VHH binders against Profilin-1 (pfn-1). Designs and how they scored, part 36

Target 1, 132 residues: Profilin-1 (pfn-1), of Caenorhabditis elegans (q9xw16)
Amino acid sequence: MSGWNAYIDTMTAAAPSIKRCAIVGAADGSVWARTEADNVFKASEEELKTFVALFNDVTQVPAKGADIEGVHYVVPRTEESLIFGKKENTGFFAVKTKSAVLIAVYEGPNEVAAQVRKAVESMQTYLNNAGY

## First folded at step 20 (VHH)

Design wj8 (from wj2 with D111G)
Fold by OpenDDE, fold request of step 22:
Structure wj8 (fold): chain B 132 residues (1-132), chain A 123 residues (1-123)
Amino acid sequence: as target 1 above (132 residues)
Amino acid sequence: QVQLQESGGGLVQPGGSLRLSCAASGFTFSTYDMYWVRQAPEKGLEWVSTISYTGSNTYYKDSVKGRFTVSRDNAKNTLYLQMNSLKPEDAAQYYCAKWYDIFTGSFGEMGSRGQGTQVTVSS
Protein backbone atom coordinates (compact mmCIF):
# COMPACT_ATOMS: atom_id res chain seq x y z
CA MET B 1 0.00 0.00 0.00
CA SER B 2 2.74 2.44 0.95
CA GLY B 3 4.64 1.59 -2.19
CA TRP B 4 1.63 2.49 -4.28
CA ASN B 5 1.78 6.09 -3.13
CA ALA B 6 4.88 6.50 -5.24
CA TYR B 7 2.86 5.57 -8.30
CA ILE B 8 0.30 8.21 -7.42
CA ASP B 9 3.08 10.77 -7.28
CA THR B 10 4.45 9.59 -10.60
CA MET B 11 1.04 9.65 -12.26
CA THR B 12 0.35 13.22 -11.21
CA ALA B 13 3.82 14.30 -12.29
CA ALA B 14 3.35 12.58 -15.64
CA ALA B 15 0.15 14.54 -16.28
CA PRO B 16 -0.11 17.62 -14.08
CA SER B 17 -3.67 18.37 -15.14
CA ILE B 18 -4.81 15.33 -13.22
CA LYS B 19 -6.80 16.72 -10.33
CA ARG B 20 -7.28 13.52 -8.42
CA CYS B 21 -6.35 9.92 -8.97
CA ALA B 22 -6.39 6.54 -7.33
CA ILE B 23 -5.10 3.03 -7.63
CA VAL B 24 -7.68 0.49 -6.55
CA GLY B 25 -8.03 -3.26 -6.52
CA ALA B 26 -9.57 -4.58 -9.69
CA ALA B 27 -11.42 -7.30 -7.81
CA ASP B 28 -13.15 -5.27 -5.12
CA GLY B 29 -12.39 -1.59 -5.61
CA SER B 30 -10.34 -1.36 -2.44
CA VAL B 31 -8.15 1.70 -2.37
CA TRP B 32 -4.45 0.94 -2.60
CA ALA B 33 -3.40 4.57 -2.97
CA ARG B 34 -4.95 7.91 -3.81
CA THR B 35 -4.23 11.58 -4.02
CA GLU B 36 -4.60 13.27 -0.67
CA ALA B 37 -4.23 16.66 1.00
CA ASP B 38 -5.89 19.33 -1.14
CA ASN B 39 -6.75 16.88 -3.90
CA VAL B 40 -8.28 13.98 -2.04
CA PHE B 41 -9.82 11.34 -4.25
CA LYS B 42 -13.23 11.04 -2.64
CA ALA B 43 -14.89 8.06 -4.24
CA SER B 44 -16.55 5.79 -1.70
CA GLU B 45 -15.77 2.13 -1.33
CA GLU B 46 -19.20 1.20 -2.59
CA GLU B 47 -18.84 3.46 -5.59
CA LEU B 48 -15.44 2.03 -6.43
CA LYS B 49 -16.73 -1.50 -6.10
CA THR B 50 -19.39 -0.67 -8.64
CA PHE B 51 -16.93 1.13 -10.86
CA VAL B 52 -14.34 -1.63 -11.13
CA ALA B 53 -17.14 -4.08 -11.91
CA LEU B 54 -17.78 -2.10 -15.09
CA PHE B 55 -14.70 -3.75 -16.55
CA ASN B 56 -16.52 -7.09 -16.46
CA ASP B 57 -18.49 -5.90 -19.48
CA VAL B 58 -17.24 -2.63 -20.87
CA THR B 59 -19.58 -2.80 -23.84
CA GLN B 60 -22.50 -1.81 -21.64
CA VAL B 61 -20.82 1.18 -20.04
CA PRO B 62 -21.49 3.78 -22.77
CA ALA B 63 -25.22 3.23 -22.35
CA LYS B 64 -25.01 3.64 -18.59
CA GLY B 65 -22.24 6.13 -18.07
CA ALA B 66 -19.99 6.00 -15.04
CA ASP B 67 -19.96 7.63 -11.62
CA ILE B 68 -16.84 8.78 -9.84
CA GLU B 69 -16.85 10.81 -6.64
CA GLY B 70 -20.59 11.28 -6.96
CA VAL B 71 -20.23 12.79 -10.41
CA HIS B 72 -21.87 11.21 -13.42
CA TYR B 73 -19.81 11.12 -16.60
CA VAL B 74 -20.85 10.38 -20.14
CA VAL B 75 -18.83 7.51 -21.56
CA PRO B 76 -18.56 7.91 -25.33
CA ARG B 77 -16.91 4.54 -25.86
CA THR B 78 -14.83 1.93 -24.13
CA GLU B 79 -11.98 -0.42 -24.82
CA GLU B 80 -11.27 -3.75 -23.22
CA SER B 81 -9.17 -2.25 -20.45
CA LEU B 82 -10.08 1.41 -20.79
CA ILE B 83 -13.08 3.39 -19.62
CA PHE B 84 -13.14 7.13 -20.04
CA GLY B 85 -15.77 9.75 -19.43
CA LYS B 86 -16.45 13.41 -19.96
CA LYS B 87 -18.37 16.14 -18.23
CA GLU B 88 -17.98 19.71 -19.38
CA ASN B 89 -14.32 20.64 -19.03
CA THR B 90 -13.59 17.59 -16.90
CA GLY B 91 -13.26 13.89 -17.41
CA PHE B 92 -11.62 10.73 -16.28
CA PHE B 93 -9.53 7.91 -17.62
CA ALA B 94 -9.62 4.52 -16.00
CA VAL B 95 -7.44 1.63 -17.08
CA LYS B 96 -7.33 -1.90 -15.83
CA THR B 97 -4.11 -3.74 -15.15
CA LYS B 98 -3.67 -7.35 -14.13
CA SER B 99 -4.73 -6.64 -10.58
CA ALA B 100 -5.60 -2.94 -10.34
CA VAL B 101 -7.63 -0.14 -11.80
CA LEU B 102 -5.99 3.23 -12.26
CA ILE B 103 -8.37 6.18 -12.17
CA ALA B 104 -7.40 9.71 -13.09
CA VAL B 105 -9.80 12.64 -12.92
CA TYR B 106 -8.67 15.63 -14.93
CA GLU B 107 -9.70 19.14 -15.83
CA GLY B 108 -8.86 20.78 -19.11
CA PRO B 109 -9.34 20.88 -22.86
CA ASN B 110 -9.12 17.93 -25.24
CA GLU B 111 -5.41 18.43 -25.74
CA VAL B 112 -4.82 18.00 -22.03
CA ALA B 113 -7.13 15.00 -21.94
CA ALA B 114 -4.96 13.36 -24.57
CA GLN B 115 -1.91 13.90 -22.39
CA VAL B 116 -3.67 12.46 -19.35
CA ARG B 117 -4.69 9.40 -21.34
CA LYS B 118 -1.11 8.85 -22.46
CA ALA B 119 0.11 9.05 -18.88
CA VAL B 120 -2.49 6.63 -17.56
CA GLU B 121 -1.94 4.15 -20.37
CA SER B 122 1.80 4.37 -19.94
CA MET B 123 1.48 3.58 -16.27
CA GLN B 124 -0.88 0.73 -17.15
CA THR B 125 1.76 -0.78 -19.40
CA TYR B 126 4.46 -0.26 -16.82
CA LEU B 127 2.47 -1.96 -14.07
CA ASN B 128 1.42 -4.83 -16.32
CA ASN B 129 5.03 -5.49 -17.21
CA ALA B 130 5.84 -5.45 -13.51
CA GLY B 131 3.19 -8.09 -12.88
CA TYR B 132 0.54 -5.87 -11.32
CA GLN A 1 4.18 23.14 -37.77
CA VAL A 2 4.97 22.67 -34.11
CA GLN A 3 8.05 24.57 -33.10
CA LEU A 4 9.79 24.78 -29.74
CA GLN A 5 12.92 26.83 -29.23
CA GLU A 6 14.89 26.57 -26.01
CA SER A 7 17.31 29.27 -24.88
CA GLY A 8 19.08 30.60 -21.82
CA GLY A 9 21.66 27.91 -21.37
CA GLY A 10 25.30 28.62 -20.72
CA LEU A 11 28.31 28.03 -18.53
CA VAL A 12 27.98 28.69 -14.82
CA GLN A 13 29.91 27.83 -11.70
CA PRO A 14 28.48 25.49 -9.11
CA GLY A 15 25.93 27.35 -7.06
CA GLY A 16 25.12 29.63 -9.96
CA SER A 17 21.79 30.29 -11.61
CA LEU A 18 20.29 30.15 -15.09
CA ARG A 19 16.87 30.86 -16.47
CA LEU A 20 15.82 28.81 -19.44
CA SER A 21 13.10 29.84 -21.85
CA CYS A 22 11.12 27.90 -24.38
CA ALA A 23 9.33 29.76 -27.15
CA ALA A 24 6.42 27.82 -28.57
CA SER A 25 4.61 28.21 -31.88
CA GLY A 26 2.57 26.22 -34.34
CA PHE A 27 0.16 24.90 -31.72
CA THR A 28 -2.13 26.20 -28.99
CA PHE A 29 0.47 26.43 -26.23
CA SER A 30 -2.04 27.40 -23.56
CA THR A 31 -3.94 24.12 -23.89
CA TYR A 32 -1.00 21.81 -23.25
CA ASP A 33 0.77 20.65 -20.17
CA MET A 34 4.46 21.24 -20.76
CA TYR A 35 7.60 19.36 -19.83
CA TRP A 36 11.26 20.01 -19.21
CA VAL A 37 13.58 17.13 -20.02
CA ARG A 38 17.35 16.95 -20.00
CA GLN A 39 20.05 14.69 -21.38
CA ALA A 40 23.53 14.62 -19.95
CA PRO A 41 26.47 13.31 -21.93
CA GLU A 42 26.37 9.55 -22.34
CA LYS A 43 23.12 9.37 -20.39
CA GLY A 44 19.54 8.87 -21.40
CA LEU A 45 16.72 11.34 -21.34
CA GLU A 46 15.72 12.44 -17.87
CA TRP A 47 12.50 14.07 -16.77
CA VAL A 48 13.02 17.34 -14.93
CA SER A 49 9.69 19.08 -14.47
CA THR A 50 6.09 19.35 -15.62
CA ILE A 51 3.59 22.17 -15.43
CA SER A 52 -0.13 22.13 -16.06
CA TYR A 53 -1.62 24.09 -18.92
CA THR A 54 -2.81 26.81 -16.53
CA GLY A 55 0.39 26.78 -14.52
CA SER A 56 -1.49 25.89 -11.35
CA ASN A 57 0.25 22.57 -10.80
CA THR A 58 3.97 21.94 -10.98
CA TYR A 59 6.04 18.83 -10.39
CA TYR A 60 9.75 18.23 -10.16
CA LYS A 61 12.31 15.50 -10.16
CA ASP A 62 13.41 14.91 -6.58
CA SER A 63 16.98 15.96 -7.26
CA VAL A 64 15.91 19.43 -8.44
CA LYS A 65 13.18 20.14 -5.90
CA GLY A 66 13.77 23.38 -4.06
CA ARG A 67 16.27 24.54 -6.67
CA PHE A 68 14.32 24.60 -9.93
CA THR A 69 11.08 26.42 -10.64
CA VAL A 70 8.96 25.88 -13.71
CA SER A 71 6.57 28.56 -14.88
CA ARG A 72 4.80 29.69 -18.00
CA ASP A 73 3.36 32.74 -19.70
CA ASN A 74 0.56 31.61 -21.92
CA ALA A 75 0.09 35.08 -23.35
CA LYS A 76 3.66 34.93 -24.61
CA ASN A 77 3.62 31.24 -25.51
CA THR A 78 6.69 30.79 -23.37
CA LEU A 79 7.78 28.15 -20.87
CA TYR A 80 10.44 28.92 -18.25
CA LEU A 81 12.77 27.02 -15.97
CA GLN A 82 14.51 28.95 -13.24
CA MET A 83 17.54 26.97 -12.16
CA ASN A 84 19.19 27.97 -8.89
CA SER A 85 21.99 26.41 -6.87
CA LEU A 86 23.19 24.56 -9.93
CA LYS A 87 25.29 21.46 -9.47
CA PRO A 88 27.69 19.72 -11.84
CA GLU A 89 25.20 16.88 -12.20
CA ASP A 90 22.70 19.37 -13.64
CA ALA A 91 24.86 19.81 -16.72
CA ALA A 92 22.91 18.62 -19.74
CA GLN A 93 21.10 19.57 -22.88
CA TYR A 94 17.70 20.85 -21.76
CA TYR A 95 14.59 20.36 -23.86
CA CYS A 96 11.05 21.57 -23.60
CA ALA A 97 8.25 19.40 -24.92
CA LYS A 98 4.49 19.13 -25.02
CA TRP A 99 4.79 15.50 -23.98
CA TYR A 100 7.22 13.20 -22.29
CA ASP A 101 6.59 9.69 -21.07
CA ILE A 102 8.15 9.45 -17.64
CA PHE A 103 7.68 5.70 -17.57
CA THR A 104 9.43 4.91 -20.84
CA GLY A 105 11.78 7.87 -21.01
CA SER A 106 10.63 8.91 -24.46
CA PHE A 107 8.90 11.77 -26.22
CA GLY A 108 6.76 9.53 -28.40
CA GLU A 109 4.58 10.81 -31.21
CA MET A 110 3.20 13.69 -29.17
CA GLY A 111 6.58 14.76 -27.90
CA SER A 112 7.67 17.55 -30.13
CA ARG A 113 10.76 19.21 -28.73
CA GLY A 114 13.27 21.81 -29.77
CA GLN A 115 16.95 21.64 -30.43
CA GLY A 116 17.62 22.18 -26.76
CA THR A 117 19.85 24.53 -24.85
CA GLN A 118 23.14 23.49 -23.28
CA VAL A 119 23.73 23.93 -19.57
CA THR A 120 27.27 23.49 -18.31
CA VAL A 121 28.22 23.65 -14.66
CA SER A 122 31.93 23.83 -13.93
CA SER A 123 34.31 25.63 -11.62
Scores: ipSAE 0.921, ipTM 0.956, lowest interface PAE 0.5, mean pLDDT 96
Fold by ESMFold2, fold request of step 22:
Structure wj8 (fold): chain B 132 residues (1-132), chain A 123 residues (1-123)
Amino acid sequence: as target 1 above (132 residues)
Amino acid sequence: QVQLQESGGGLVQPGGSLRLSCAASGFTFSTYDMYWVRQAPEKGLEWVSTISYTGSNTYYKDSVKGRFTVSRDNAKNTLYLQMNSLKPEDAAQYYCAKWYDIFTGSFGEMGSRGQGTQVTVSS
């Protein structure tokens, strides 16, 4: 939808150490919006379909990790609606809403990771409250 | 103890410039994204600008884009806001912060900010 790009803009402004992010459909991984231009979120449709399916059973994810943009991440932690992935000084937070999965790929220390998580969780709450 | 001290506010004429500074202590400034937020009299908080921990990514509220520039000097633990072409709408108390939640319009639990510095625009 035309308004989804505004959520991408807001998320990157809310946590400026986000390098790339996307909002994708929870059922099929279809891209609703993503960062564009110099920081294009580069995940294939097949990769995103596999990725969103991880939320069908998050307890299985730490054992196998997760792939985004062709990069493999270790997943030290999951919660019912949240997957945290880590590789060297980069990582991602992904959260599931009623209809979508929000994915934010960041670079930085633990302090930045905490700020990124808060931004992503705030949008998760906003979308859930709006029925998405 | 985390401490943020804003300075550089004052009275300017429309079209004038000010440079705000925010001195940080009590935490590792260079590992946090930082925020500028303002509040006009009897109005809510309004996000102004955000800068990444390295300074490499900057973002601005649409109404200040092209007029304001956020920057940081991690060696001096200082955040800056260069404000050019000031307008009456920019008059407000300006805060720097370690966190601001754009979705809720609040500093939240992670947020710490200073007392602010007043910017007044009149001729």
Scores: ipSAE 0.769, ipTM 0.889, lowest interface PAE 0.9, mean pLDDT 91
Fold by OpenDDE, fold request of step 22:
Structure wj8 (fold): chain B 132 residues (1-132), chain A 123 residues (1-123)
Amino acid sequence: as target 1 above (132 residues)
Amino acid sequence: QVQLQESGGGLVQPGGSLRLSCAASGFTFSTYDMYWVRQAPEKGLEWVSTISYTGSNTYYKDSVKGRFTVSRDNAKNTLYLQMNSLKPEDAAQYYCAKWYDIFTGSFGEMGSRGQGTQVTVSS
């Protein structure tokens, strides 16, 4: 599934304040693609398995938060296919498609966060329309 | 009111250079990632480059890599695009924006692009 690397490149280009990102299987958290080199997405297999399972019942996530790459984030609220968190000047957006979860970790102010969210949601829509 | 004003376009020969500028006002320029987009005659919008709000990360369309350089001066609320080794296929109206959707090829309301600046490349 090396073709998924192209989506990582596109996501990063669409929102350049994304520090790290990954595309993982919605069913098991298996990594399909992720940022590498100087910006390696470092979430473990077990962590991702736990993370994608959060989408089975997003209503409980705000109460306990979410962990990505060993970092704990506060989750203010959730939507059916969207989980987002914040920690100081950083945060993440995670969206679920038909078969995948897109995760983007960013750094910056709220204005940048809004741009990152828009990029992630745009890719979500694109992938859903493509059947993924 | 958000305002973006592009400048620096013109007519150059193939292999020539231009430096585009984008003057921003009406929003906190320093807290936004910024985008360059172009549109050639009878063609759709085309993404060219993005730069993070601090300028630390830059990305380019494959066809302009190594030739174009995006930069910014947050103190001056100005975005730049240095274009070297220009080719005829680079001819287009160039826009700056604080958003562009690469997947849909649109600015949306968040984009708030300017009037653009014309780049022509011809012998």
Scores: ipSAE 0.920, ipTM 0.955, lowest interface PAE 0.5, mean pLDDT 96
Fold by ESMFold2, fold request of step 22:
Structure wj8 (fold): chain B 132 residues (1-132), chain A 123 residues (1-123)
Amino acid sequence: as target 1 above (132 residues)
Amino acid sequence: QVQLQESGGGLVQPGGSLRLSCAASGFTFSTYDMYWVRQAPEKGLEWVSTISYTGSNTYYKDSVKGRFTVSRDNAKNTLYLQMNSLKPEDAAQYYCAKWYDIFTGSFGEMGSRGQGTQVTVSS
């Protein structure tokens, strides 16, 4: 297995309300690792390419929302390297590192969403410091 | 004013069992994922287990899988850690926490924790 799978395992352990997550290439959306087995992160290559391109100008994203795994999310806020999407009791956090985009799809209340964000941002910082 | 109070530690023989409890107050316990973390003397913090806010998803450090079971009772605002087949290397101060950053090895800003409960294994 790839070393990237260990980061997926660590992320789900760090924020256990994450339902699915992936690490994809920032340039092209290619999948480096994802949750597998019973809860595979299922997004097409075309969808992922479109999704990572949102980070080219995050200020445009709240107006149109974002799609991942065929689900449309409203995007109430973005930051330079972070997109938060929300739909009912589910949502996603996506963060960009130097080379990758980390995507975590979660289910739970706002308090859980905050914990998921912290986990994703911690991995973002860790990967950036490692040169990724 | 988050308060977490661990209990249930003590002295146990190798192969024995203990059940740790963590009483939570000052926050809505049922809406937070929760963490067990331990620290042996002169060692850093070590993540042990994580449980989702509903209790439906649980994760464990590899060295405790199959021996430890995390659980929660949201009606009683209580987190538990059942520790079976205890080994000398499990001896540590055990903390429950509202957050633990596995990547930095720290409790961080939202990482309110209790004072811990001591587990000693008489090897």
Scores: ipSAE 0.777, ipTM 0.892, lowest interface PAE 0.9, mean pLDDT 91
Fold by ESMFold2, look of step 21:
Structure wj8 (fold): chain B 132 residues (1-132), chain A 123 residues (1-123)
Amino acid sequence: as target 1 above (132 residues)
Amino acid sequence: QVQLQESGGGLVQPGGSLRLSCAASGFTFSTYDMYWVRQAPEKGLEWVSTISYTGSNTYYKDSVKGRFTVSRDNAKNTLYLQMNSLKPEDAAQYYCAKWYDIFTGSFGEMGSRGQGTQVTVSS
């Protein structure tokens, strides 16, 4: 499984404060690749199906927050293809591409969050340009 | 104003070692992940290593794994790159940076970095 796993490796190298990340199908939340080993991304397919459906109307998400890996996050803002979740000193950025959702869970201050967001958005653009 | 100053470059023979330092000021160093990037003639910018803001997570370009070690001392606002077993392909200007976009191969708009320090590897 070297294809999508290489994108996971590149993302963690690009933003080293990412603790866990995954690439999942936008339609059903199926896992295409994820961090494994010591930092396994452990959301169920049912949770991920609910999560990716948030992109059907991102404007509703700030009122309710979002759950990933059994953790509830406050969602202070969304954009058409981006959801940012925050809980204490941890958070996530999730972005939607043509066919996938990229999820990165990080730990760190706001300065680190900005670096993580930039890495996730760069990968989003890269995959969209490749047709994914 | 953000300032990053690299030092420790020089001329070494193949197989030699150098330790690069990057002194940081004008921002809260301990709250940023940091990046080592190099530029050799005709290759453009090349990512070398990344270290998380605590120092707990480190990553390396495959060709330098096992030879280079990135570290940081947040009390001294200093980033380091220990380079062992240097090869001619490692010769480049080395930069430390607050950001490097590994997907686009550029520092981007938030990628403040220093002037760089030259590493030359020859017999």
Scores: ipSAE 0.768, ipTM 0.892, lowest interface PAE 0.9, mean pLDDT 92
Fold by OpenDDE, look of step 20:
Structure wj8 (fold): chain B 132 residues (1-132), chain A 123 residues (1-123)
Amino acid sequence: as target 1 above (132 residues)
Amino acid sequence: QVQLQESGGGLVQPGGSLRLSCAASGFTFSTYDMYWVRQAPEKGLEWVSTISYTGSNTYYKDSVKGRFTVSRDNAKNTLYLQMNSLKPEDAAQYYCAKWYDIFTGSFGEMGSRGQGTQVTVSS
């Protein structure tokens, strides 16, 4: 298991309502690690390239939403290094680190979403402190 | 207010078993992922296990995999931890919480915990 796979395991353990997640390069959307087996993260290379580019100007994202794994999400708002979306009882949190974008797709009520956000942001902070 | 009450701890010999319970109130238990965390003497807090709000997904610290089983009964607002084949290194105060930051080793305000229940493993 690669070092980045370990972070996938940690993130899913930190928030067990995460259904799928991935760590991708912030520059080009290349996949460094992702959930596999029964919960494969299925975003295409082209989709991820487009997604990570959203962080170049997050202020425009709420107007157009965001697509992950062929699913369109409404983006209520964004922060400098955070994009999150909602669709019914599902959603995603995406955070940008110095060199990576962490993407977590979850299912559950708003209370669970709050837990998922905390997990993703905690990992964001950890990776940033580690230089990634 | 949020209340969590752990129980089921005790003294067992190595290889023994315990079943911990956590009674929850003051919040909608069925809509939260739940956590087990422990603290051994002179050690920091240590993540043990997490379970999704529906119970469909469970995760464990490597050292307890195959020995511990987390479960929940949402109708009873209760979280469980079945501990088999206990080892001396499992001795600790065990806490349940509705949040635990694995990276920082803290509960924060979101992760209010109870008083804990003591697990002692000794021959």
Scores: ipSAE 0.916, ipTM 0.952, lowest interface PAE 0.5, mean pLDDT 96
Fold by ESMFold2, look of step 20:
Structure wj8 (fold): chain B 132 residues (1-132), chain A 123 residues (1-123)
Amino acid sequence: as target 1 above (132 residues)
Amino acid sequence: QVQLQESGGGLVQPGGSLRLSCAASGFTFSTYDMYWVRQAPEKGLEWVSTISYTGSNTYYKDSVKGRFTVSRDNAKNTLYLQMNSLKPEDAAQYYCAKWYDIFTGSFGEMGSRGQGTQVTVSS
């Protein structure tokens, strides 16, 4: 798990408008790595357990929205392995791999959001291909 | 429609400096994060630097950190790369791009890139 920090660094470099991000276990929401210090990803263990369980049936999520770091987001729509949320000029993208959920919280216009999504999806593919 | 034009490359001695520019048109430059990428002869693409759409966040490949500075002027639709203390391993064709997939090492399909500008470092 200690090597997972390099993936956090790569994700923030790949999409520099990401403010905070994390890699968490898909089964239990345990934190494998996250942004730290002034950019600490602050979700609690209980919040993350609830959040990753949303991937058990993504079709239910738009009706409820989603909470990350104590912030409630509107979820306009979902895809099988993708949940994204919006609040004002901020949002998140979360994708599920075989073993993990990648969460990226960003700030910026829709064009930046599209770049963040591509970065998160590229890492999703990379981890899936590596068996994670 | 989308155009990116790199300039400022050239021949420099080791330890020298160059400033690359990238003029952007055909899209709303100020709403995109931007990327510098390079390619040495017979090598793959290599990420160099990334800058957020406001210019507030910058990231660098480890081997150029402290020597290169990325910046942007959104009023002029221009991206810059100041390169100091140049080394032979920095010699490459340098591209600016609207997207670069750091995980796959490719430009992907989001946007176009420029034709690049050549940086040559020789004694």
Scores: ipSAE 0.765, ipTM 0.888, lowest interface PAE 0.9, mean pLDDT 91

Design wj8 (from wj2 with D111G)
Fold by OpenDDE, look of step 21:
Structure wj8 (fold): chain B 132 residues (1-132), chain A 123 residues (1-123)
Amino acid sequence: as target 1 above (132 residues)
Amino acid sequence: QVQLQESGGGLVQPGGSLRLSCAASGFTFSTYDMYWVRQAPEKGLEWVSTISYTGSNTYYKDSVKGRFTVSRDNAKNTLYLQMNSLKPEDAAQYYCAKWYDIFTGSFGEMGSRGQGTQVTVSS
């Protein structure tokens, strides 16, 4: 688990407008690592279980939206391994790897959102190449 | 056109200080997280520091923590890097960018780095 904390640190450094983030198991939503201290990722186990299950059929997600940390986000569209949502000046990016889901909650304008997306997708690629 | 112009580099002795500046134009500077990256001779690019668009969050490479401070003045479209207690291993060409991929070690098209400013540390 300590090894996954390093990825949390890298992700936040890669996109400093990320407020909170987590790495969870794609199968069950179990938390492998998350931001802590002042920026604790607060999603419950039940919520994360529901969230990661969205990747089983991403086509339905835009109609329903997505909930993270008790906050409901509008999901404009999805990709096979990408779910993203928006709420006012906040949003999230969630990407699925072979075995994990990376979730990053951010605050900022669209330009910042683009940076956050690139960071999350970069990590996705890196982890996939590493077999995770 | 996006333009980034680094300045403030120079020759200093070990333990010395420099303050780098990055003048940004051609994009809305205040809405971008910004990055400092460096490249030493015959070495690859390495991430140095990142600062959020508001300046509220800052992150540093471990080897520069406690010595370097990143800041920004959005009203002046300027990014700064205060470098204290400089070491020979800090010698490099320093670049500012509006993106840097820490995993691949590249700026990509989004990075739009400048020409850089040279930092030399020698006794």
Scores: ipSAE 0.920, ipTM 0.955, lowest interface PAE 0.5, mean pLDDT 96

